# Designs tried in a protein design chat: VHH binders against Putative potassium channel regulatory protein sup-10 (sup-10). Part 23

Target 1, 283 residues: Putative potassium channel regulatory protein sup-10 (sup-10), of Caenorhabditis elegans (q17374)
Amino acid sequence: WNSKRSFFIPDFLGSGDGTPKSKTESVIEERMEYGRMILLVCNKTCAKHRSDIPLWLKEFNQKKGYQEPETITYYYHTYRQAVSFIDTNETDVFPNLIYFIGVKRVVFNGDVNIREDVNDWIASLDQLILLEPRVYEDLNVILSDTSNCSSKYLLLADRPKCPQPSWSIVARIAQDHGIQPVKIGHPLDGLTHVLLYKRMPYLSEASCHLSVLLYENSYSDFGDDINPLVVSDWITTLLPLEEGSCPALFETYWHPIVDELTELQQIFYSAELEISERNKRPA
Key: E = the ipSAE of ESMFold2; O = the ipSAE of OpenDDE; V2 = 0.75 times the mean of E and O plus 0.25 times the DockQ between their complexes.

## First folded at step 13 (VHH; framework vhh_sonelokimab_d1)

Design V6 (from U6 with T33V Y103F Y114S; at its last fold request DockQ between E and O 0.80; V2 from the best seeds 0.00; counts 0 for: pae E 3.8 > 2)
Fold by OpenDDE, fold request of step 14:
Structure V6 (fold): chain B 283 residues (1-283), chain A 125 residues (1-125)
Amino acid sequence: as target 1 above (283 residues)
Amino acid sequence: DVQLVESGGGLVQPGGSLRLSCAASGFTFSDYVVGWFRQAPGKEREFIGAISEDSGYIYYAISEKGRFTISRDNSKNTLYLQMNSLRPEDTAVYYCAAGSPTFGWRYDSAEYDSWGQGTLVTVSS
């Protein structure tokens, strides 16, 4: 199967030009803010597909054990007039499926009658590749790699004590933009925590959530209450559209990553931590 | 009895490629997360990567991303590790492991209940 990927300009769906939005456009906009969806588009009566596709999707979600916001939602559109989310240059074959996540849309150019093809397509869109650093040395590799402006990372914390319900969606959005999602614990172990914050001193310590974009030896902390659409907008705003370009970064949004810590510095900080911990222990 | 059997190890030159396989039996392979670890002589066991039961999630160690690719075929009860651009430092015994798909860090060996006997990979000129 073949899929075509394109990005929506969020302002296009919300353009204050007074043009009435279709119901479907409104639904897409609403669902893109919190999650992801598959849209069945038909130009004729497609009763079979309207029955089969939502069923297959339901089964997919169930098999994956998805809950909101991870659940891939379903909607149907009768294609009778031009709409912003359908580009006839991309596809003119109907019925068809369109996947929406963040500001991204992916058109299914396979056979909508074949369950396996549809499932494989969904699975491919759903697949997430994560890095899991264990210790500071792992994080150091990531931080050092950002000296290459082609290397982009998104640090996301996920821990039972600090749940982030939308982190998987955000991770997928990042992945789709060529940003490597990195799953880290929060809080980190004592030493890793201390050393990481020495490298990135402006990271928030008060927040249970960690979402940090790494790019060009700099970092941007997205903070708390991150929804998929907002993250998508941030990514598109903060990063250049042209691959390989290394533009100057705005200081308002980016902080420099502190230089690599020497072995002596690491030993020093480790010793300080040990002393601090000892002092906290009740005599 | 749960069994994991690694194969595909051997001698390879620097810059070469090797594909390891892990054949699983004695349990429902498709219900488990499976992964690869390695242990070099005199070193601790190191996490390489893991793949979820339905391949929806793939986890990699930071040091291995780009050179190593993990995949699985549930119809064949087999886990694969494609290794490219091999280096002398990659010389180790490579182990296959299986664990329940519960919350945990995939680099943590304690998250895995079953282990293979390992296959030796030697990278040398």
Scores: ipSAE 0.872, ipTM 0.940, lowest interface PAE 0.3, mean pLDDT 90
Fold by ESMFold2, look of step 13:
Structure V6 (fold): chain B 283 residues (1-283), chain A 125 residues (1-125)
Amino acid sequence: as target 1 above (283 residues)
Amino acid sequence: DVQLVESGGGLVQPGGSLRLSCAASGFTFSDYVVGWFRQAPGKEREFIGAISEDSGYIYYAISEKGRFTISRDNSKNTLYLQMNSLRPEDTAVYYCAAGSPTFGWRYDSAEYDSWGQGTLVTVSS
């Protein structure tokens, strides 16, 4: 029933020896299921930073116009004993800041006392680069580009009737793994929709969402439940760890992208769609 | 009186780099999405990319993946386009634009209210 809770714990949140979770570990785990956060870590009181940092984050989120879960949330931890989410090789001075998103952890490498340094760091973590295809041929280029084994794409649909409040967090997680997010608007033109699904026939046309990982002339459908931890887990599980090669993909999780449709096939499927739409007319 | 002025165009050899600037005045620059388009002779205006008001979101045309970088500096009211690995096919007049494409697409030129006069980039041996 609840087997996924332990499965989605990032490596840095597990104690590994069976000891109870700290309160901070529980907070990190809960927030990574939908959003992202910054943790202020101190070995003393840090009264100034405990006042300043949450204010700076609030103002950052307000400037961006972010709503939950896109906001960067705040939490405070007093470091008194070894914990799984702090690596003293990465964090050599306190106070410090740690950013969490999905299974990723980023330690601040600047001066916590300087607002500009903290804000610039947050801004660099926040930037999201998207491709915005307009027509089938734009998508066709993306599908064909995965043959070089170094290009990875995550297709995401923006569909107002099917809210995906964490879509931008998912896109950022993909970006962090070298996967180019592609934002696909809704609705797809009916013709473009039919032609696209002919190249990826294992996708469910009944799904309210589109979230599809593309790599090595293959695709893997994430389905309707795209939350940050699920996406992080699937990316980590589905992609080979080896660099600079065309590693074999597990066919259980990956389906081949069908070759580009010929002009004749596009004509045939367009005619088929026209006939199908005509036959749906009321009697 | 909204004004957008492009600069930095010129003649560049294939494989070279060029940095374009777009200086904005007469409006609150940080309230607008800004972007770059180009138009080669006899061609339609082509989307290059756009950047959100706060630089949190950056959008690119698929054809320019990785060669061009868009940035903005709201303190200087300036939009930038860094172009690398230039090809003869990049020869065009480059335009900056500003708008509020709330329900439209960033690649749709009709969603932009203000346009610059353009700066010519010529890539030739």
Scores: ipSAE 0.406, ipTM 0.757, lowest interface PAE 2.4, mean pLDDT 81
ESMFold2 (binder alone), look of step 13: mean pLDDT 81; pTM 0.827
OpenDDE, look of step 13: ipSAE 0.635; ipTM 0.837
ESMFold2, fold request of step 14: ipSAE 0.267, 0.105, 0.075; ipTM 0.703, 0.615, 0.608
ESMFold2 (binder alone), fold request of step 14: mean pLDDT 81, 81, 81; pTM 0.826, 0.826, 0.825
OpenDDE, fold request of step 14: ipSAE 0.851, 0.647; ipTM 0.930, 0.832

## First folded at step 15 (VHH)

Design W1 (from V6 with E64V; framework vhh_sonelokimab_d1; at its last look DockQ between E and O 0.02; V2 from the best seeds 0.00; counts 0 for: pae E 17.8 > 2, placed apart)
Fold by OpenDDE, look of step 15:
Structure W1 (fold): chain B 283 residues (1-283), chain A 125 residues (1-125)
Amino acid sequence: as target 1 above (283 residues)
Amino acid sequence: DVQLVESGGGLVQPGGSLRLSCAASGFTFSDYVVGWFRQAPGKEREFIGAISEDSGYIYYAISVKGRFTISRDNSKNTLYLQMNSLRPEDTAVYYCAAGSPTFGWRYDSAEYDSWGQGTLVTVSS
């Protein structure tokens, strides 16, 4: 199941209704797979905006230090007929901007002629709130908090030896779904690492990437495929639509989080780890 | 001279709220990551949260998640900490800090170069 390559198509994109996709719709879908995109929509040629907006965006990306696939991409659309990604009830002002990230579509409500307005708008949507546990106690709090059905977490690791270039995009998608992204940017200490896997025993220690959804005292491993659209599909599929609900989870997708380790267990596993490490040292 | 000055501390009842401010001077505030730390009596200084130069990234400690909010106003060279649902265990001296920590190390106090003198927050009935 985790290897299934299915893409969530947001409602604002034509999907399955038999209507041919426009070129722009196809581009939106394609680029959403690996990144974020700002779309300039004009009802005329709007040469000035076609020049200014990509420039401003380039500068924004540079200032933020974004690299592919985290870079916010740019595309242009001439609005001549109704398209799925434009709701005339939402906006009838052109030229305008639309920001696409995962399942999120945001229409600009400022002045497209003002660089600062555009920048502030992009910046506001870019804000990412992260937790960075470094010790076992921090992770225990997170894991234990999942007993509350309102608490959802996504563990992501971006380790030098196992880079996840799209982790921030996935984190933003999670955030948009009310899931708290938890970043493990550097390896945990040995004990914390071992103890983490004791509470989630079905996680593969050999796996380079970490993408684990925590919910209702259970966890789901997304595996090595952290494609933003795939992750979006999984989140949408695995989590209830209603906030605060505690539905029964499918055992096929969810494993129970093991109870907090006792002090004795911590001592035991710590000792075991030390022995293991000693044995790995060349005589 | 680089200066960070905390304000807004005081006595508050459990469940109450406080807003701390940190006024920065003597450096380009917008070029640095800024954050909050606290130290309770007899305990080590602990990370509360940090915010990137342009507020693009915000980091929180697990212990304050959902209760504390960090924000900054670069035009005023000021860092803020909104503290809600305060608990007795939140009693500590709160420090603001500025530095250029590498990505992923913003929780480490050693990565910050400048510190305020601190403001005392006491949560007691």
Scores: ipSAE 0.499, ipTM 0.773, lowest interface PAE 0.7, mean pLDDT 87
Fold by ESMFold2, look of step 15:
Structure W1 (fold): chain B 283 residues (1-283), chain A 125 residues (1-125)
Amino acid sequence: as target 1 above (283 residues)
Amino acid sequence: DVQLVESGGGLVQPGGSLRLSCAASGFTFSDYVVGWFRQAPGKEREFIGAISEDSGYIYYAISVKGRFTISRDNSKNTLYLQMNSLRPEDTAVYYCAAGSPTFGWRYDSAEYDSWGQGTLVTVSS
């Protein structure tokens, strides 16, 4: 199911009808595959805003130390005719700002002339509440905490040889869907490795990425291509909003999480892993 | 023996350009993240940028983004730094480094196993 490019097109891009895309629509589509952006929309020149807004964004990204694709990028659009990415019920006052991430679109509801209003809005959009398990028991609790169908988690980590460039964007998308993102440090220590692969044995140790959705004592492995639009497709397929907060499991995509490991199993499997890793080292 | 050797340093006027090279030997260059750091006298080493094994991910410090460009040629075992719009504050000894840093920690000098001896870049009239 994993692909290097998403076949999903957010409804605000409107590309499914064969109509030629505007330049702005193409920019939005391209950037949503890896990152996020703020669009300044004007029906006139907006010279002051075109100078101020990109400077404020540059300063925000610099203060955070962001690098691509985590930066909030900037684009400008002159509104002259109806386009799919502008809903006149939301944005009939210009100039205005629109934030895009994954399939989400957020229209600014403050005063675009006031730096503090714009900066506060950007800061609120950027907020990421991320769990970072520090010890075995933290992660073990998370794996055991999905019997309540409202408790959903997305586990994310790079493997040492296959970094995930969009992991923070994917984490934000999960958060927007009511899924708690969890960042697991890599390389995995021995106990964390045992926990993950013994409680979730259908995970591939050969996969470049760890991207695993937890729900209802079950898991679904997103695999090695976490394009943000593709992740949005997976989440909406597996946890459709039309089914409420507790949708039924689709049998073909879900595997049960194995019961908690006993202390003896933890000791045994940790020793087994250590021996296996030593046998792989060059003499 | 693992070796990294920087070259291309020198004296340049403000606003000028310079291209640094880092030749690698004694290891499989394409298996490692490589990056550039710099150090002015009496200061700590400062991260400049890093490039992944296959050039799929390129990271820059904010202070140089838009002015500096990192590239690598795995067939020549060489890392490059193109420096444009140079300023007196860019004066430093520039080091290349190789390692396997975890994603999100490519800026951390402790994640790099091998280092060059440096090449001096001086930006002044």
Scores: ipSAE 0.000, ipTM 0.119, lowest interface PAE 17.8, mean pLDDT 80
ESMFold2 (binder alone), look of step 15: mean pLDDT 82; pTM 0.837

Design W2 (from V6 with E53D D54S S55G G56S; framework vhh_sonelokimab_d1; at its last look DockQ between E and O 0.02; V2 from the best seeds 0.00; counts 0 for: pae E 14.5 > 2, placed apart)
Fold by OpenDDE, look of step 15:
Structure W2 (fold): chain B 283 residues (1-283), chain A 125 residues (1-125)
Amino acid sequence: as target 1 above (283 residues)
Amino acid sequence: DVQLVESGGGLVQPGGSLRLSCAASGFTFSDYVVGWFRQAPGKEREFIGAISDSGSYIYYAISEKGRFTISRDNSKNTLYLQMNSLRPEDTAVYYCAAGSPTFGWRYDSAEYDSWGQGTLVTVSS
């Protein structure tokens, strides 16, 4: 399922073997789909850590200004027997922390008793470089940059009428794969709207969700399903394993990005859009 | 009576920010396209931006280059203009306008039926 080493996925996410899942495993699975979670794992009750860790996390979230579903959540597990989400080869120290970010699993290697260590660890994994083009020129540069095989982008949208609660997780997944996440805002100005759909003509304007991978002057539309697991699989399938390679793309999955719009085209299509919008208004 | 009342204008230093508001009354605000224009001394009135009735689409003048942001709150019957990185050349009277033509070009002032009295913005050190 996962051929790339960039993500550590617990076995229970792919096993489908019918083995009953523990409550904790179920929680992890659910949280992987919709958000981020730090799991405290203890062999004992760990009363102090159960008090300190969620407090530290709360403070971290507050400092970052996170709101649901972007907040890093907390869960606790008492480790008494082998579980699918803990590899004893990776850690045999308890208490410890595990950070789940989408399909990524990271085990803490610091001192769980030191707030600064925990905070630094969280912060290091929390970094997200997000582009947010607001004008025609910004988006145009992104689309044009795809002519370079080293440049990869993932366009995402979070619109009020069509919220994408998992967009931030998907963005992080993209980043981990060397793909620059791009958040398309709402509303778009007329020219930016024209640019988006005229240079990518097979994108549906009627679609609420936007999840589009840009690579080799081409784009692939992931559709409305932006589940982090699914997106991770798509990225792994569609993109080469070797960085910097420019393989031939399959036409079934990729469409060419149309050339940059001339000034005349910009004016013409913008006018057309305006007329169309007016016609939709009741007289 | 249809009324558009601009507010928020004033003196600001170069590089500063200012937010203008336009309060609408006397008509169904949510059914109209609304926009901002400005007129500098000795110059023609120029288009800044307009926003569709639902707020789905925004039209900006190319010259704004992302410094200005237009938004609306239909529940408050209010149009907003956020201006950032202001320059001396931005000094003008800023006007709010409303229109609902069946056909036209929103960049053209002639397409708007109602206008505010304007609010003066002065950018000076």
Scores: ipSAE 0.016, ipTM 0.275, lowest interface PAE 8.7, mean pLDDT 84
Fold by ESMFold2, look of step 15:
Structure W2 (fold): chain B 283 residues (1-283), chain A 125 residues (1-125)
Amino acid sequence: as target 1 above (283 residues)
Amino acid sequence: DVQLVESGGGLVQPGGSLRLSCAASGFTFSDYVVGWFRQAPGKEREFIGAISDSGSYIYYAISEKGRFTISRDNSKNTLYLQMNSLRPEDTAVYYCAAGSPTFGWRYDSAEYDSWGQGTLVTVSS
């Protein structure tokens, strides 16, 4: 969690008339803070679907080897009156399925009675293309690749001792916004540490996690403990609506990425880091 | 005349391996990012992975990590895809593609200017 950014949970399910949130709204909001879910919506009993859908999701998650919060979770709702999470222009046939991730929802457009249709839909929603740099130079290129004002990256790192449990959910949200997620392995070697903190000096070195949006030769640090709802809000807030023309960025949220380090600078800063780490060790 | 030609496809049993090749001609292969896509019947074209012009940088779709390996040999103008532990769901037509290193998203098929005609891979008993 970064003190340079305020924490705010978007109210994407809020009623316009001030009524209390329903049980289903509360469940959706709770789960969107860390994960994702499929909601079965019925206007009748739907006994068969209430038995089948969670089984199909369980089998899907098991096939993928997912653990919470990466699993696609399940919840059931009986539709009897208007609710904030159902748009009758999009969902006029029941039973139906709605997928939730971050502030996004996707209504199923197939036959809920056909397992193949449901499974194909789930598989299409689940896709994640994750970039994992193999060498230091590849990460250095990524940091420089946004100068054309079209490429967007979200750098993510997760340590086993300081887990960011929603990293894969955040990666999927970024991908949905046309942002390439990039997974950086821990522990950071000296060159990777130098690269990140010398080219992006406003990053917090104290953070156990890395979650940094890159765009237009600039970066914005999402902070240490992010949740998917906050990430969704930040992405829509930080990125201009018009792409491809190098639109102006708000300087309060964005910092320039420093030019590529020369080999001599890399050696110098790596030595500087080594000395600094030795001085922190007990006598 | 720019040309990409895939080869190495065929019928293989589940758990087997195949090595696909993509021979390039009519352009300076070493100046291009090259990648692999596949398309199963009735499905949209799916990104597998891509490799930078120098070979220093490789993209993979997360679902294929650890089973598939992409490599290139610029001296032979050839891109390779090593596929291990094949499953029936890997049945598809496999395409290679080439694009400029300065274009946008590597997984977006619209960012690739040149395509091969494809090679069929069938995984079944």
Scores: ipSAE 0.000, ipTM 0.178, lowest interface PAE 14.5, mean pLDDT 79
ESMFold2 (binder alone), look of step 15: mean pLDDT 80; pTM 0.818

Design W3 (from V6 with V33A R106L; framework vhh_sonelokimab_d1; at its last look DockQ between E and O 0.67; V2 from the best seeds 0.00; counts 0 for: pae E 12.4 > 2)
Fold by ESMFold2, look of step 15:
Structure W3 (fold): chain B 283 residues (1-283), chain A 125 residues (1-125)
Amino acid sequence: as target 1 above (283 residues)
Amino acid sequence: DVQLVESGGGLVQPGGSLRLSCAASGFTFSDYAVGWFRQAPGKEREFIGAISEDSGYIYYAISEKGRFTISRDNSKNTLYLQMNSLRPEDTAVYYCAAGSPTFGWLYDSAEYDSWGQGTLVTVSS
């Protein structure tokens, strides 16, 4: 499945367009596969900014307690000629800062000389709002809330045995697309386990990771190996261009979420799971 | 010494709004996650939501999404809870808490080291 996926370059990075790929384009591409970055762009030396900006960013990451890949990384580019990752309609003033995450690019709109302006901008970009289901009913509400055409969720789980180091970056990308990230803790209790796999039967129970997009009473499984560029590509591919009118979904990639389990079904399936676990015990 | 002091509680009509504050002192506020809990008489303490050390993560209980907003101002060492569309079942003592809760366990009161004394919110007609 994953071996057939292609890697799509964001429009602003340009790939296969007949021009040599610059060092900066290569760095952006590489870092967007796992994390995020801020690019300092100068048309001259910018010696003070080249000293200050990475220091301020390092201190920001330390204050947040971030580790790779959640850290906001830094790179410097000397602007000498037109390049694909700089849109002169958005940034014509240097020095400037550009934030990259997934396929998204955000140009700084403040004064790069003022630490507080830069820090406030970074803080606004950094905010992540998560839902953390505590019990079965919390998850049941989320699964049932997708019947309207406005609610979108990305379920994420990262088990200790199977680390998914980019989960927070993927969550931020989802949030940027109007998708509510939901972090599911492990181990799953019996009823939560039953709920997930009975309402979404095409999920693999053998997977170490859960990365599942929910929309319009349907779900799409991103699979075990998610990186930010792949997630960005899937979101763009899977979600319709027009929102708010219940657009038709491409059935190749979407599976229906099974109706809400009745109390009797919950009891029955929980008992079925318990019996199955008992049958696996030594004789 | 470490103190958390809630304020802003009181009587409010159903459908109304209320803003709670939690003033922190005696510790480096920005080093800790902070959250709101509530406890109605005879019930267990209930998680409302939490916000990370510098607002990088905001977590809400599912039931409170859309009605309540958590924010913090580290320059004032203050945590806020904006409550809208209040209902009689929101009547409770509201507590703020600070700690370093484990990822996936933010709802667990045992993950928080320091607690306020609470502020009473009463929603009635």
Scores: ipSAE 0.000, ipTM 0.364, lowest interface PAE 12.4, mean pLDDT 80
Fold by OpenDDE, look of step 15:
Parts: structure tokens; sequence; C-alpha cells
Structure W3 (fold): chain B 283 residues (1-283), chain A 125 residues (1-125)
């Protein structure tokens, strides 16, 4: 299941009705798999905007220190006929900008001639709220909170020895879906790791990457493939559409989170870890 | 001289709300990440949350559980902490900090170069 490439296409793209995709639609689909994109849409040549907008984006990316795949990419489209990604009910103003990330589409509502307006708009869409657990007790709070069906979390790790370059994009996608992204950057202490895996026993300790969705006292491991489009598809598939609903989860995709470890268990596992570590040390 | 001055602390009843402010001076505020910490009597300093230079990233401790909101106004050189649904356990001295971490995490107090003197928040019936 985790090895499947996403076939999910957002509704605003015309791939569902059998109509041929435009070049722009194809580009949107392609780039959505790897990152974010700002699309300039013009009904004329828009020479000035075609020059200014990519420059502004370049500067924005530089200022943010974005590298691939976090870099916000740019594309241009001449609007001569109706396309699926433009809703005329939403906007009839040209030139204009559209921001794409995952399943999210946002039409610019400011002045495309004003750099500050464009920058502020992009910046606002880039805002990411992260939780940073430091100790196991923090993780316990998160895991325990999943007993509430309204609470959804996505655990993401970005470790120096195992970097996840797309983690921030995936985090943003999660955020857009009402899922709280949790960043686990530096390796947790050994005990924290051991205890974490005791509460989620089907997680592979050998796995380099961590991408775990938490919901209804259960977890789903996305594995090493954290392609933004794939993650969007998984989130859409695994989570209910209705907020606050507590549907039965499919065992194929979800494993129960083990109850909080007792103090005795913590002591035991701590001791076990210590012994294990000692044995690994060369005499 | 670099200065961070916290304000807005005081006595509040459980369930109440409080908004803290941190006024920065003596440096280019917009070039630094800023954060909130707190220290209760007899306890270690605890990370609450932090916000990046341009507010692109906001970090929270798990313990805040959505009750606290961090924001900044670079035009006013001010950091804010909105605290809702306050509990007795939230009683502490609250500190604002500023830093420019390169490789570290913002929950780490060592990543901050400047600290305020703190403002006391007491939650009691």
Amino acid sequence: as target 1 above (283 residues)
Amino acid sequence: DVQLVESGGGLVQPGGSLRLSCAASGFTFSDYAVGWFRQAPGKEREFIGAISEDSGYIYYAISEKGRFTISRDNSKNTLYLQMNSLRPEDTAVYYCAAGSPTFGWLYDSAEYDSWGQGTLVTVSS
C-alpha cells in the first residue's frame, strides 16, 4: 500500500472528466508531487508580470533559504479558454496569481503590481505551526490526546543522518487538513525512542524516516515515501471528510496505539535499554 | 544595548486569559527569532513557543495544548503571548528571548542570545 504512487488528482484539475489535460494542468500535477507552485495567469502577454513575479519569487525563496523541494516554483499560463484550475466565479481579474500546494489552491486577492502585497500573501500561506516534542512525556501527551477524535497529528522526523527534505511541505499539507504537524528533528534519547516504539510496536525501528499519522488512538505509518501528493492522497483516504466524526478505522491501515506505559514498565524498559547499550560497547 | 522587556503579567483566575508583551530594543528585531519561556518555582525553565524572523514558522511546546498563541509585530518590535484557559500550573515567571539559531532547535534555551527580566503570572482562585 505504501509503495503505491498516488493517483489522486485534486478536483480542480480536469483529469476526472476525461477531458484532455492542458500543458499547464500537466505541469501543475507534476510539480505538486514535489513542491509548491505559484502560477501567473494572464489573458495577454503580461510581459511586465512575467518578469517581475518570478524575480519576486526568487527573492522570496532566497530570503527564506528554501532549497528543493521547498522552493516555491513558478509557472505562467495564458488564459484564452476555460480551464479546470480557474473558477470564473472566484476570479475574473487578470493578471492574477494562484498558489498550489497539495490539494490546496489559493487565488491571490491583492494587487499583482505591488511586490509587498504578493510577498505578504505568499508569506501568509507559508506559515507553518509545529509542535516540537523534546522528551518522551511530550510524546505521551500527543499519543494520549489522540483518544479525542478531533485531535490529529502527523509525526515527521528530519534527522541529520536521515534527512527528509520534503518534511516541511508535507507538514503544510497536514496543517491544511487540520492535522497538527509534529517535528522530531534531532534523535530523541534512547529511552524515548524505545518507549515510543513500545506504544507503536508496528513501527519499524530500522526505518530511517518517520512519517506517522495519529488519529482515534491509532496510527498509520506512511513509510519512507513522503511525496507531498502521495501524502495528500493518504490523508484524504484515511481520514473522514466530516470533522469530528469517529468512524471505525480499517485495520489494514491503522494500528492501535498502546496504552501509556506504567512507571514499572518505564523502569523495566529503561533498564533493558541500559543493558543493551552496555553490551554494544566494546570492552 | 539589547533589551527585552516583558509586560502584561499579573494575577488571573483559573480559566482566565492574559496577554503578554515583549518590547525589544537595541537590535534589528526582524532579523531574529523570538520565543517565550517560563519558569515556575523550583522547576527548570520551560519552552513555550517561538516564532521565526518573518513569522514563517511558529513552534509550540506540547504542553500549551492550543491554549497559547505566539505572534509578533516587527513594525513595533514586539512579541506577544496570548494565554487562554489559564490554570494554576501556568503560574510562573514568563521570559521572552531572542536569538538567531543556525542549526539548533528553538526549544533549546541555549539558542537564544538575549533574555528579558521576566514577568510574573499567577493563576489562582
Scores: ipSAE 0.174, ipTM 0.631, lowest interface PAE 1.6, mean pLDDT 85
ESMFold2 (binder alone), look of step 15: mean pLDDT 79; pTM 0.806

